# VH-VL binders against q96il0: the designs that were tried, part 131

Target 1, 167 residues: q96il0
Amino acid sequence: APERGAERRDTAPSGVSRFCPPRKSCHDWIGPPDKYSNLRPVHFYIPENESPLEQKLRKLRQETQEWNQQFWANQNLTFSKEKEEFIHSRLKTKGLGLRTESGQKATLNAEEMADFYKEFLSKNFQKHMYYNRDWYKRNFAITFFMGKVALERIWNKLKQKQKKRSN

## First folded at step 5 (VH-VL)

Design mg2a (framework fv_ebrasodebart)
Fold by ESMFold2-Fast, scan of step 5:
Structure mg2a (fold): chain C 167 residues (1-167), chain A 121 residues (1-121), chain B 108 residues (1-108)
Amino acid sequence: as target 1 above (167 residues)
Amino acid sequence: QIQLVQSGAEVKKPGASVKVSCKASGYTFSDYYISWVRQAPGQGLEWMGWISAFSGRTNYAQKLQGRVTMTTDTSTSTAYMELRSLRSDDTAVYYCARGIPYSKSQGFDYWGQGTLVTVSS
Amino acid sequence: QAVLTQPPSVSVSPGQTASITCSGDNLGNKYAYWYQQKPGQSPVLVMYEDTKRPSGIPERFSASNSGNTATLTISGTQAMDEADYYCQAWDKSTGYEVFGGGTKLTVL
């Protein structure tokens, strides 16, 4: 599961530790960009004395990260596929081969590619709008729980200070 | 006492759908994940997916993508797993299990009793 | 081509040490879990996070996880330990949890 796999998920094909935090890291760590989503994953440190509220916040952050990575991995795959289809279609329409006489892939100029970008963005407008809406909702929820955790920590400090005065 | 109690055995024809329930008790339902794992007769365990009782978010095994749907009803502390377009190789005991992916990890610490789903003509 | 590979069966005499292996690509960089299943029963978690034992699991159960191989070790094996054992870990290539094929432990 993405949530369960978040701590162990790495972007390196070989699982090399230099591209992932060590298994027993004592702080949050930012990894290299994911191969598919092109987003940098955050590996969350789990403190020994994590409260239930802190666990809920971390779960929400990990779920949000996985949702975000899945969205962009799918979007990037769709973009690459449709871009190649567009280029092949345009070259075929122009009577050109898919390869230059040097054997390299044939390309379109910037003006022709602008048509593709405009069409792709227009076609995906609603999808991106819903993504942005959900992204803001998730960040609002995370901010809300961060505030609750901060208040819990302040309260706990005040309690400890009172106990020390009583002693 | 923590328990996961599943619905009873079912016999289905190929092409039908089945919906298995898993009623949780003895803990705060929304604090945990429910995973679904199946086991064909004489075979090993196969993970199918999980659902967060907190957020409702799901993650399904690639092999089952498009055929499986997992849901929860927090008012009854019940998780559901629906599998569509049943084939004979879907004959298995289906388990729900509690997951703790974001706390002090214990893997799948409590399991339901299992639900036998037989797909036959 | 299973992601996690276990031997189909392991046999030991009572009182001897049983070792059940689970092999997978870079498994030592992932947390491994172990389950015991007796006929007609649901699986029971016996080891979690590579080396940790849940409350109620006898001290004779231990485990390790290094390189490509996780190992469940049962010292002083008893007849009651006879069961199927499954390892479980997260798989990066599929993004999902996977189980090993299972090992039937026979005590005679």
Scores: ipSAE 0.000, ipTM 0.449, lowest interface PAE 22.2, mean pLDDT 79

Design mg2b (framework fv_ebrasodebart)
Fold by ESMFold2-Fast, scan of step 5:
Structure mg2b (fold): chain C 167 residues (1-167), chain A 121 residues (1-121), chain B 108 residues (1-108)
Amino acid sequence: as target 1 above (167 residues)
Amino acid sequence: QIQLVQSGAEVKKPGASVKVSCKASGYTFSDYYISWVRQAPGQGLEWMGWISAFSGRTNYAQKLQGRVTMTTDTSTSTAYMELRSLRSDDTAVYYCARSIPYKQSYGFDYWGQGTLVTVSS
Amino acid sequence: QAVLTQPPSVSVSPGQTASITCSGDNLGNKYAYWYQQKPGQSPVLVMYEDTKRPSGIPERFSASNSGNTATLTISGTQAMDEADYYCQAWDKSTGYEVFGGGTKLTVL
């Protein structure tokens, strides 16, 4: 068969909640680094008396985490694959094999790799700008909902104090 | 089933440009290179260049440098080859073919049906 | 300048062994590939990485590659094997893939 089996290559995970927090946790828990993104996922604690606003805030934070994990998983995969492709291309043009006589993977020196890093950064400049824009947009939304949740909690405390004084 | 399907025949005047498409199916498009090979009537095979479906990186034959551009559209699993400033000696059947980028001198394991480009005045 | 050289034609009788050569500088240190092309059809990969057969290619096809010469061997040649055969390898000087000039195999 001439095929290599490239169809079995890993894809970025669609979710980040496949880990176990400590037993009886009543706080958010930080998990081990994700295999693709190399970022540590946060498992969000769901309180029993969660308000609709608190639920919206939690879901927004979870959605933002998933977006962030997918972005970096894709970026890391792209970087790794383009780096390997660059190395193989340069070794071919130099007339060198992909493996050394000892069977080890052949490599390029730091000066040669500088060309790749320059190209990769330039190519991904716009992508990183859009990432930063969306990052700030998402954090603005999170801050806004955090403010709404804080106001709801202040209002509830004020109502509770009035009730206690009237009794 | 792995398949490469090319666009239809073209007739062009000298100095014009032609753009040939190659739609891939049955495999993960971004895991392979797409190479372009042409064959003039009654002549042998001539390699034109390759493009990585993953990175968009290209490598063109020296003879065609400056006249050829290869691109991909990952959303449609389609590769394109545009040849500019056409001459009568560019009359040929143009093939796309799949190659594995991570094997030294990997061959072309699947080929499109070919696109006849005729350059005539 | 031709990087890979093939004889323009080879003739054999049915049932005989056909031998098609491909010569290039230090070719044995590179992988060689072989393609079969019948009139009006796309090329078909018949041998890859010097000696390996793709699924669907008959066992009577074999190949070798050593020194400066790669050889495609067709044992018990049949009328259906009549075609043009092309070798292909990586060219160190350009860093590109190169095809041989092709060999027309006639079976009569």
Scores: ipSAE 0.000, ipTM 0.531, lowest interface PAE 12.4, mean pLDDT 82

Design mg2c (framework fv_ebrasodebart)
Fold by ESMFold2-Fast, scan of step 5:
Structure mg2c (fold): chain C 167 residues (1-167), chain A 120 residues (1-120), chain B 108 residues (1-108)
Amino acid sequence: as target 1 above (167 residues)
Amino acid sequence: QIQLVQSGAEVKKPGASVKVSCKASGYTFSDYYISWVRQAPGQGLEWMGWISAFSGRTNYAQKLQGRVTMTTDTSTSTAYMELRSLRSDDTAVYYCARDVPYSNKEFDYWGQGTLVTVSS
Amino acid sequence: QAVLTQPPSVSVSPGQTASITCSGDNLGNKYAYWYQQKPGQSPVLVMYEDTKRPSGIPERFSASNSGNTATLTISGTQAMDEADYYCQAWDKSTGYEVFGGGTKLTVL
């Protein structure tokens, strides 16, 4: 039969959702969770009078989001592939087919799956350590630039206040 | 286009070890298993075991437990089979064959075979 | 443990139908596979999953599997079909692959 549910179009090659914010939005917009990373993307509003420092902060936040989306999309894909392969290997070792006589997928019990989860976590420990290290480095940089932008905005407000007084 | 190319013939003394290679090309190596099958002169086919090119998981025939080790190198799309403590009855042509990732498998492509002769 | 039994030899005249049997306990409840091996060559898969034919294998090759016996049938047998034929199935009790002893097909 050609019956099938309504399918969503695939995401961008980078694994990020392709949903657009409303065209007239003047604020940051949060999208739905990405199919692969399961993270909600943020679409940043760009002010008409964005300063060079504000632009640097926005670009840093955008690049960090893309890095984070790519990491989790790849991690989730790797998990799914390794899980399926583990199930296949265990069933093959037991001399069982991947499907029962009724055509249903053969499964492993929770105890057997616990072996997979332990192995996966151990194998990926170093990878997650590097992710955490880079995540903290990126957040430190973002926080630093956020502080600089805040100081710039305070200084600009003080300048505007002084101009008002001179009238 | 899909090919499995094995290393050349070997002559070994009893008690030695042999390592046979099988280089795959023309398909995504990590999506398939590699099975090893041997055939003694004038005799039938005997399954030795399989290895997953994705996970590196193995399953060896009971008769060969403790003597055989199968490995893969995904960077070169090559599978290896090492047999230790060789005996004269290990003299055989050793084949690698592509195996599907599920249990209702088929050996759809075979290497050319590697003759291993064990003699004193 | 599990054993697959094949006749050691089968002879037919050119153009006649050759039948090669493979017997094993409850074989019809398992998938059977067939391989052709010519002298000095690697085995070639000729039938898979009981009845299916790979691309490149002539239509004159067919197979069945029921009860305790799987059968490879070659209609209109040609001289080029002379070879050893092996059946293969998995053994649930051991989780291992099992090959039959092989049948030498001679076309006279």
Scores: ipSAE 0.000, ipTM 0.477, lowest interface PAE 16.4, mean pLDDT 80

Design mg2d (framework fv_ebrasodebart)
Fold by ESMFold2-Fast, scan of step 5:
Structure mg2d (fold): chain C 167 residues (1-167), chain A 121 residues (1-121), chain B 108 residues (1-108)
Amino acid sequence: as target 1 above (167 residues)
Amino acid sequence: QIQLVQSGAEVKKPGASVKVSCKASGYTFSDYYISWVRQAPGQGLEWMGWISAFSGRTNYAQKLQGRVTMTTDTSTSTAYMELRSLRSDDTAVYYCARGLPYHKSEGFDYWGQGTLVTVSS
Amino acid sequence: QAVLTQPPSVSVSPGQTASITCSGDNLGNKYAYWYQQKPGQSPVLVMYEDTKRPSGIPERFSASNSGNTATLTISGTQAMDEADYYCQAWDKSTGYEVFGGGTKLTVL
């Protein structure tokens, strides 16, 4: 049994969910990097008096995050699998085994891998181009709505200040 | 269940316009592009264009530029394709399909049932 | 006319391997997709991104894409595979998606 596990600044067990917001948080919380996309998720705080405009912004940010996470998770997986298939194909063509004498995965040198990178970039040109365009569009939309929310908050504060001054 | 449901068959005279709808369900509509593909009787598939359900950005096949307009209504998760100045050679089954250009899906992974548009004098 | 060339028809006996080709300039530098269409039905995606098979498509379907030619291979061909098959790829010069002319697979 671990006698000292309860002593001082112990971290949460590795089996505990990493996607829970901190307790008593009144702000958005940033989680650890996702193992597939390598992107840090944002967990959005929902205020009790959230305006319709604030809700629209939050949903847009949530949908954009999910879209972005799925894209990069799929892209990273595709890259890894296609790289492995390319290496195996080239090793087979050379009459070489898939493992070195030490039992490690056999690899191609950087010069040979240049062919794979050229092919991958060429095949994914359309995908990356439109991802970038959509990513910029989504960020523009988010920034635009953040501006609208900021203006709404300023206006509401001015209305409250005006009421105090009128009394 | 992911599904695309299209409007019913249309019969039009040359010079008229037609607007076909495609109602999406079972997924986040704004996350995907909608493509339109047509098929003349006994002929192959012809790509017409795509629209982003998020931005409304479109890309139309050169042959159809000036005659086609694609739109979306996010509130009803519906895509529309309007083809103007109809000719007899526009007689075809018109399909909507989910997917492309960034290939978040697996290509054109879900298709509508098709809408027959007949252009007759 | 289409920039992707397919044979108009391919015939195969049940249980034999069918091969359907799709040819285009530097097609191997693009992802190729394959669709199956039976009479009166919408197309169905059968292969995506050159070599990948969607969930629900039998393992007897496989594909390759190298140089100027993409190939759809159906092993142990069955009567139910009788259909029109279309390849599809992105054309970099136009920025458009392009379909091949289609191949009618007949299983006799």
Scores: ipSAE 0.479, ipTM 0.774, lowest interface PAE 2.6, mean pLDDT 85

Design mg2e (framework fv_ebrasodebart)
Fold by ESMFold2-Fast, scan of step 5:
Structure mg2e (fold): chain C 167 residues (1-167), chain A 119 residues (1-119), chain B 108 residues (1-108)
Amino acid sequence: as target 1 above (167 residues)
Amino acid sequence: QIQLVQSGAEVKKPGASVKVSCKASGYTFSDYYISWVRQAPGQGLEWMGWISAFSGRTNYAQKLQGRVTMTTDTSTSTAYMELRSLRSDDTAVYYCARDVAYGQKFDYWGQGTLVTVSS
Amino acid sequence: QAVLTQPPSVSVSPGQTASITCSGDNLGNKYAYWYQQKPGQSPVLVMYEDTKRPSGIPERFSASNSGNTATLTISGTQAMDEADYYCQAWDKSTGYEVFGGGTKLTVL
């Protein structure tokens, strides 16, 4: 599988925790890689006093994560299925058996597999272009809402400063 | 001291359901998957499915789809496997094992739970 | 996804090299894993991701995986190595784990 090349899973949180001690900051948790997409999901921490705007940002980030997970899970499945079909088809057209004399499945060499990779990339060019377009749109929206949240926090900080000055 | 401790042996009649538990300790439970593997007497290992302790996402072996349900309780670091509509050929030792997408798969196993299905 | 085929038994003399094969559809394109199981005990991971050895597993254990066949090699085989050995592979596209039928290693 194309999975080969990854040494190990890093399943331990890398300095990120959803637990909030009384006088410490709280953070999101990073999960293990998804078995289908190979992407690590983030579990978002929800503060007690989350504003409606902060909630909208969090939900947008969660929705974007789910979309991204589904895209790569489907892409990986499609790759595996088409790879098997390509190998089967090439062996059959050569008059070769699908199995070796020992009963093992016959394979193609690297030069022959290069044809598959070229074909797969060509077929999926448009799909990847739309993925990139949507990925940029989603990140733009997230950045926009991050800006709104930042402005809200600045405004609240200024209001608190004014209250302290008047008291 | 990473450890997986399973519930005790069960004897069930055909058509009944069994629910086996697997209590994890010594690591962050939600960082790993739990796979369930069974072994009929004198036979080999058969994978049943996995569950993510983080998301609750599951994937079941095709042969068992519709009969098996896997769940977790993160508050007790416990995984559960329920097998329904039991048949005599479900008689086996049932194992839970710690699982990962990459790296050391099934690096720690429970002690096994013998489930006997007989009339 | 794939069926993994192992010989049912392999016999070696003490000090001899044992080779246990595991054959499957495009197995060389997947990571292979190996487990040792002694009677009445839970399996023990002895090799992961084709060639890697967990801490505590003797250097006598090595493995390879290419084409359709993964091989577990035990050099200088000892009586303590007598056990059932299972190969295992994970198909990323389906998320399915698959075990081989197992090989009984006898040290005579």
Scores: ipSAE 0.000, ipTM 0.491, lowest interface PAE 16.2, mean pLDDT 81

Design mg2f (framework fv_ebrasodebart)
Fold by ESMFold2-Fast, scan of step 5:
Structure mg2f (fold): chain C 167 residues (1-167), chain A 120 residues (1-120), chain B 108 residues (1-108)
Amino acid sequence: as target 1 above (167 residues)
Amino acid sequence: QIQLVQSGAEVKKPGASVKVSCKASGYTFSDYYISWVRQAPGQGLEWMGWISAFSGRTNYAQKLQGRVTMTTDTSTSTAYMELRSLRSDDTAVYYCARDQNYLPKGHDYWGQGTLVTVSS
Amino acid sequence: QAVLTQPPSVSVSPGQTASITCSGDNLGNKYAYWYQQKPGQSPVLVMYEDTKRPSGIPERFSASNSGNTATLTISGTQAMDEADYYCQAWDKSTGYEVFGGGTKLTVL
């Protein structure tokens, strides 16, 4: 049954885990590292009286987290697969076995691995450049909305203190 | 006006597949998870899994691994649960229920239930 | 695979206090939830986060959660409270939901 093979394989990046925050928490909570991205997800607290602006900020932070999780899960998987392919290819080209005398997986020396790292970096340079660009754009938007939420809270305090209506 | 409306009852033969829909309205769909819970005749509630309407991330009960798939369509605010390789003991009322995305507040709204009967 | 154990049935006279227990390993460190289900109907959330009542649930419903046991308490039990009651908790490590086996409350 193909379903059983698919079920048992590591799946593509799947976003944030649904772990419970600490008991009686009314704050954001940091979860365990994701299996694929190795990043710790933040579990965002949703206040009972969340304003539309606060909701937009929370959603933007959630979207940014999901995007970041997907990027690094894909990057880590790609790196691992290409590294393994490179090592196997070079060992095969050299006529060497894939295992050491101790039975452990054979590896290339630091000088040989430097070639892989240079190739991987070169190949992924544009991808990482676009990641950094999008990361800056997302953090700018988050900072902007954080400022708007802060101003909303200040304005609400000001309105409460400066009520001038008697009718 | 928060509602979860499920598709109608179905009768299936053993080995077939069933796909139940759950249409959400009256709230922001992507802020919530949808859990699927079934109840065999005269039995208790059994959790099947959940899906995040935000990320599409799923978590399935171990007993159902390989047979269940949960999906969402954000354009229609609809969650789907497909159960494959049906057995007679899959005969149950299937419920969808919402919960908050990152903080479980409990299933405050439930669908009306979909009866799936599996018989030869 | 955590298991939540409930008594199959509890009987109480009208106006008396009903107590329904839910036992599970280290349950007090998890949030407990309670659902009421009447015949032919969907479950209704009656208690969440151990002790909190949703809007619309009567004040006679209360709950606690400590150690290995969560308890749903219905004071001044009415005939309308007759139903099946299910506890539910989250396994923090797996994200799995777990339901108790259910308790049939009979108001004699």
Scores: ipSAE 0.000, ipTM 0.482, lowest interface PAE 16.2, mean pLDDT 80

Design mg2g (framework fv_ebrasodebart)
Fold by ESMFold2-Fast, scan of step 5:
Structure mg2g (fold): chain C 167 residues (1-167), chain A 120 residues (1-120), chain B 108 residues (1-108)
Amino acid sequence: as target 1 above (167 residues)
Amino acid sequence: QIQLVQSGAEVKKPGASVKVSCKASGYTFSDYYISWVRQAPGQGLEWMGWISAFSGRTNYAQKLQGRVTMTTDTSTSTAYMELRSLRSDDTAVYYCARDHSFGKTEFDYWGQGTLVTVSS
Amino acid sequence: QAVLTQPPSVSVSPGQTASITCSGDNLGNKYAYWYQQKPGQSPVLVMYEDTKRPSGIPERFSASNSGNTATLTISGTQAMDEADYYCQAWDKSTGYEVFGGGTKLTVL
């Protein structure tokens, strides 16, 4: 039967936005929004003589970006799939098909959709609270290492200045 | 191979509860609804309700409202139907059936059925 | 069930055309489904969405749905088609899916 051969196209995302920063860039570059997370990726510049502290900061920022991208890609996919299921469930209850005779997608009114949004927010409240907790922890760590890197750079400048005075 | 396998026959006294299981295999369980349909001896088919394996949402037949509960366990791809306050007229073969999720009801695969006998 | 009305029985000789009707209010505005059930067996879907046939169901099975009546037609009826046939559709008065009372098809 046609229906037994994937009539419903409910496949997981097969691709991610491809972005390549300009060649020989000396600074970080911001890409277009990711297809799934809808967040703009940052591609980090790696200096030739990156210190261990600078490398740790860069890796922490990259790991935080990857975690953030993954969280929102999964959240957006979950939202879209649950919204689709909710609409189908309500249409099923009413004996209505997915589309009208004119080819327009059958839709629920604002009051019915409000039920979905309320349910989704309630169901995901704890998940979003944990996300916020982890987001604050990661940003605190990034800020702390940014401070360390800044102090290292100041110290190196002072060391260079003192060395020049000693010559 | 798509298959729905139900639990074995049960004999209950009036006022008792029964819980029938339906284990699905051969497809992505959460992509479909599971409907429950019963058939009293020598009589026709009667729809009892459906449950979404994805969301856990249910819709029960009016005459069974308050007596029936449908649940799913996605880790085992199993659907359950519990019927409480059993009466002699609940004696029937109970079927689970895979139900298409496109906003329409159609039962493309059925379990083998579970006979539930309610007698004194 | 009073909502979807089917004749209790239909008899045909081998090779003849059997027609089983299912009547309900404004049924043509809803999708009709048909199931075949043989003694001691689970029902089998034979027609879905008014006119469509699942893979594995013989081409001699066809169906229509218009106005208040859906019809299952079996051309060149064979002994193996002897079974109970049930229609199914969404019902506005109950707000859920309803089965017809069933039709016993006898081939003799």
Scores: ipSAE 0.015, ipTM 0.551, lowest interface PAE 7.7, mean pLDDT 82

Design mg2h (framework fv_ebrasodebart)
Fold by ESMFold2-Fast, scan of step 5:
Structure mg2h (fold): chain C 167 residues (1-167), chain A 120 residues (1-120), chain B 108 residues (1-108)
Amino acid sequence: as target 1 above (167 residues)
Amino acid sequence: QIQLVQSGAEVKKPGASVKVSCKASGYTFSDYYISWVRQAPGQGLEWMGWISAFSGRTNYAQKLQGRVTMTTDTSTSTAYMELRSLRSDDTAVYYCAREIPYTSKDLDYWGQGTLVTVSS
Amino acid sequence: QAVLTQPPSVSVSPGQTASITCSGDNLGNKYAYWYQQKPGQSPVLVMYEDTKRPSGIPERFSASNSGNTATLTISGTQAMDEADYYCQAWDKSTGYEVFGGGTKLTVL
């Protein structure tokens, strides 16, 4: 059974899917949260006179966004699958069925779920450490190139100012 | 088709350890549990524990707690059951069996069994 | 000791109905499973979740589970049904799975 039609307001912010970034947008555009990562993607504006340095920065930011989106989509999927497996394992261990008397999915209490969260965090400690390390490295690189772009823009403003004075 | 193939028979002395393997084929190994069940000669079935091929999580029978370890190797689709400090009353045929984690439909496919004899 | 109690043996004539019982405290509030084991062979699942049959198991096999007793019923019993039958359920107090002691079905 597919999702019911005309539920656009339930899945994304109302009206966002109707409005693509303007054709001549001069700014980065932030989209709705991704279904899997729950992170908002950034659509980067490409200036018509993009310098090689500006292009390198933009590509680095795009690559970092893609890496970040993939990490959290995979993490959320892993969390959901392991949570489901944990619940079913605990229900099996307790001799309980997978359905309640009302026919709904059987669940664990908050104390038992806290055990799962602690276990999940412990199991994923190395993965999160690698993520933080890589996130730091990527942000350092982005900050470095942002500084270089800023210096290039300052230089260009100085050149414009000199040219106008010589006029 | 779906098969579970176990390692060959073993003869051990009291106090030794035994490790039985169970190689799965014909299905996605990580989607299922593997349960271990033993049967002493002329006796009934005795549940030993289960392991999730997805998470590696285990649950062992109280009587065997501290002596049994269950593991999996997803790269070879193989489950292992190691029993330590063997006694003569551990002499049995040891079975692995596939178990469905999400439906309460229990042991649907079984290995051929591994005879472990413990004698001095 | 098994918490689940089965008669050690049941005898029937070919074509008659065999009934094998499995008794345990409050068993009807748990799912019961049934396994068939022939000499020198691995067990085979014949009934799951009280009343359901796996694909490939003949329709003559049926089961029930209520109160303290689960019952495996084989109608029109054939010589090929001669085997040991084991019930299984979860032990609520330990979270462990428990097998009944087994019933040898003899077809005379």
Scores: ipSAE 0.000, ipTM 0.479, lowest interface PAE 15.0, mean pLDDT 80

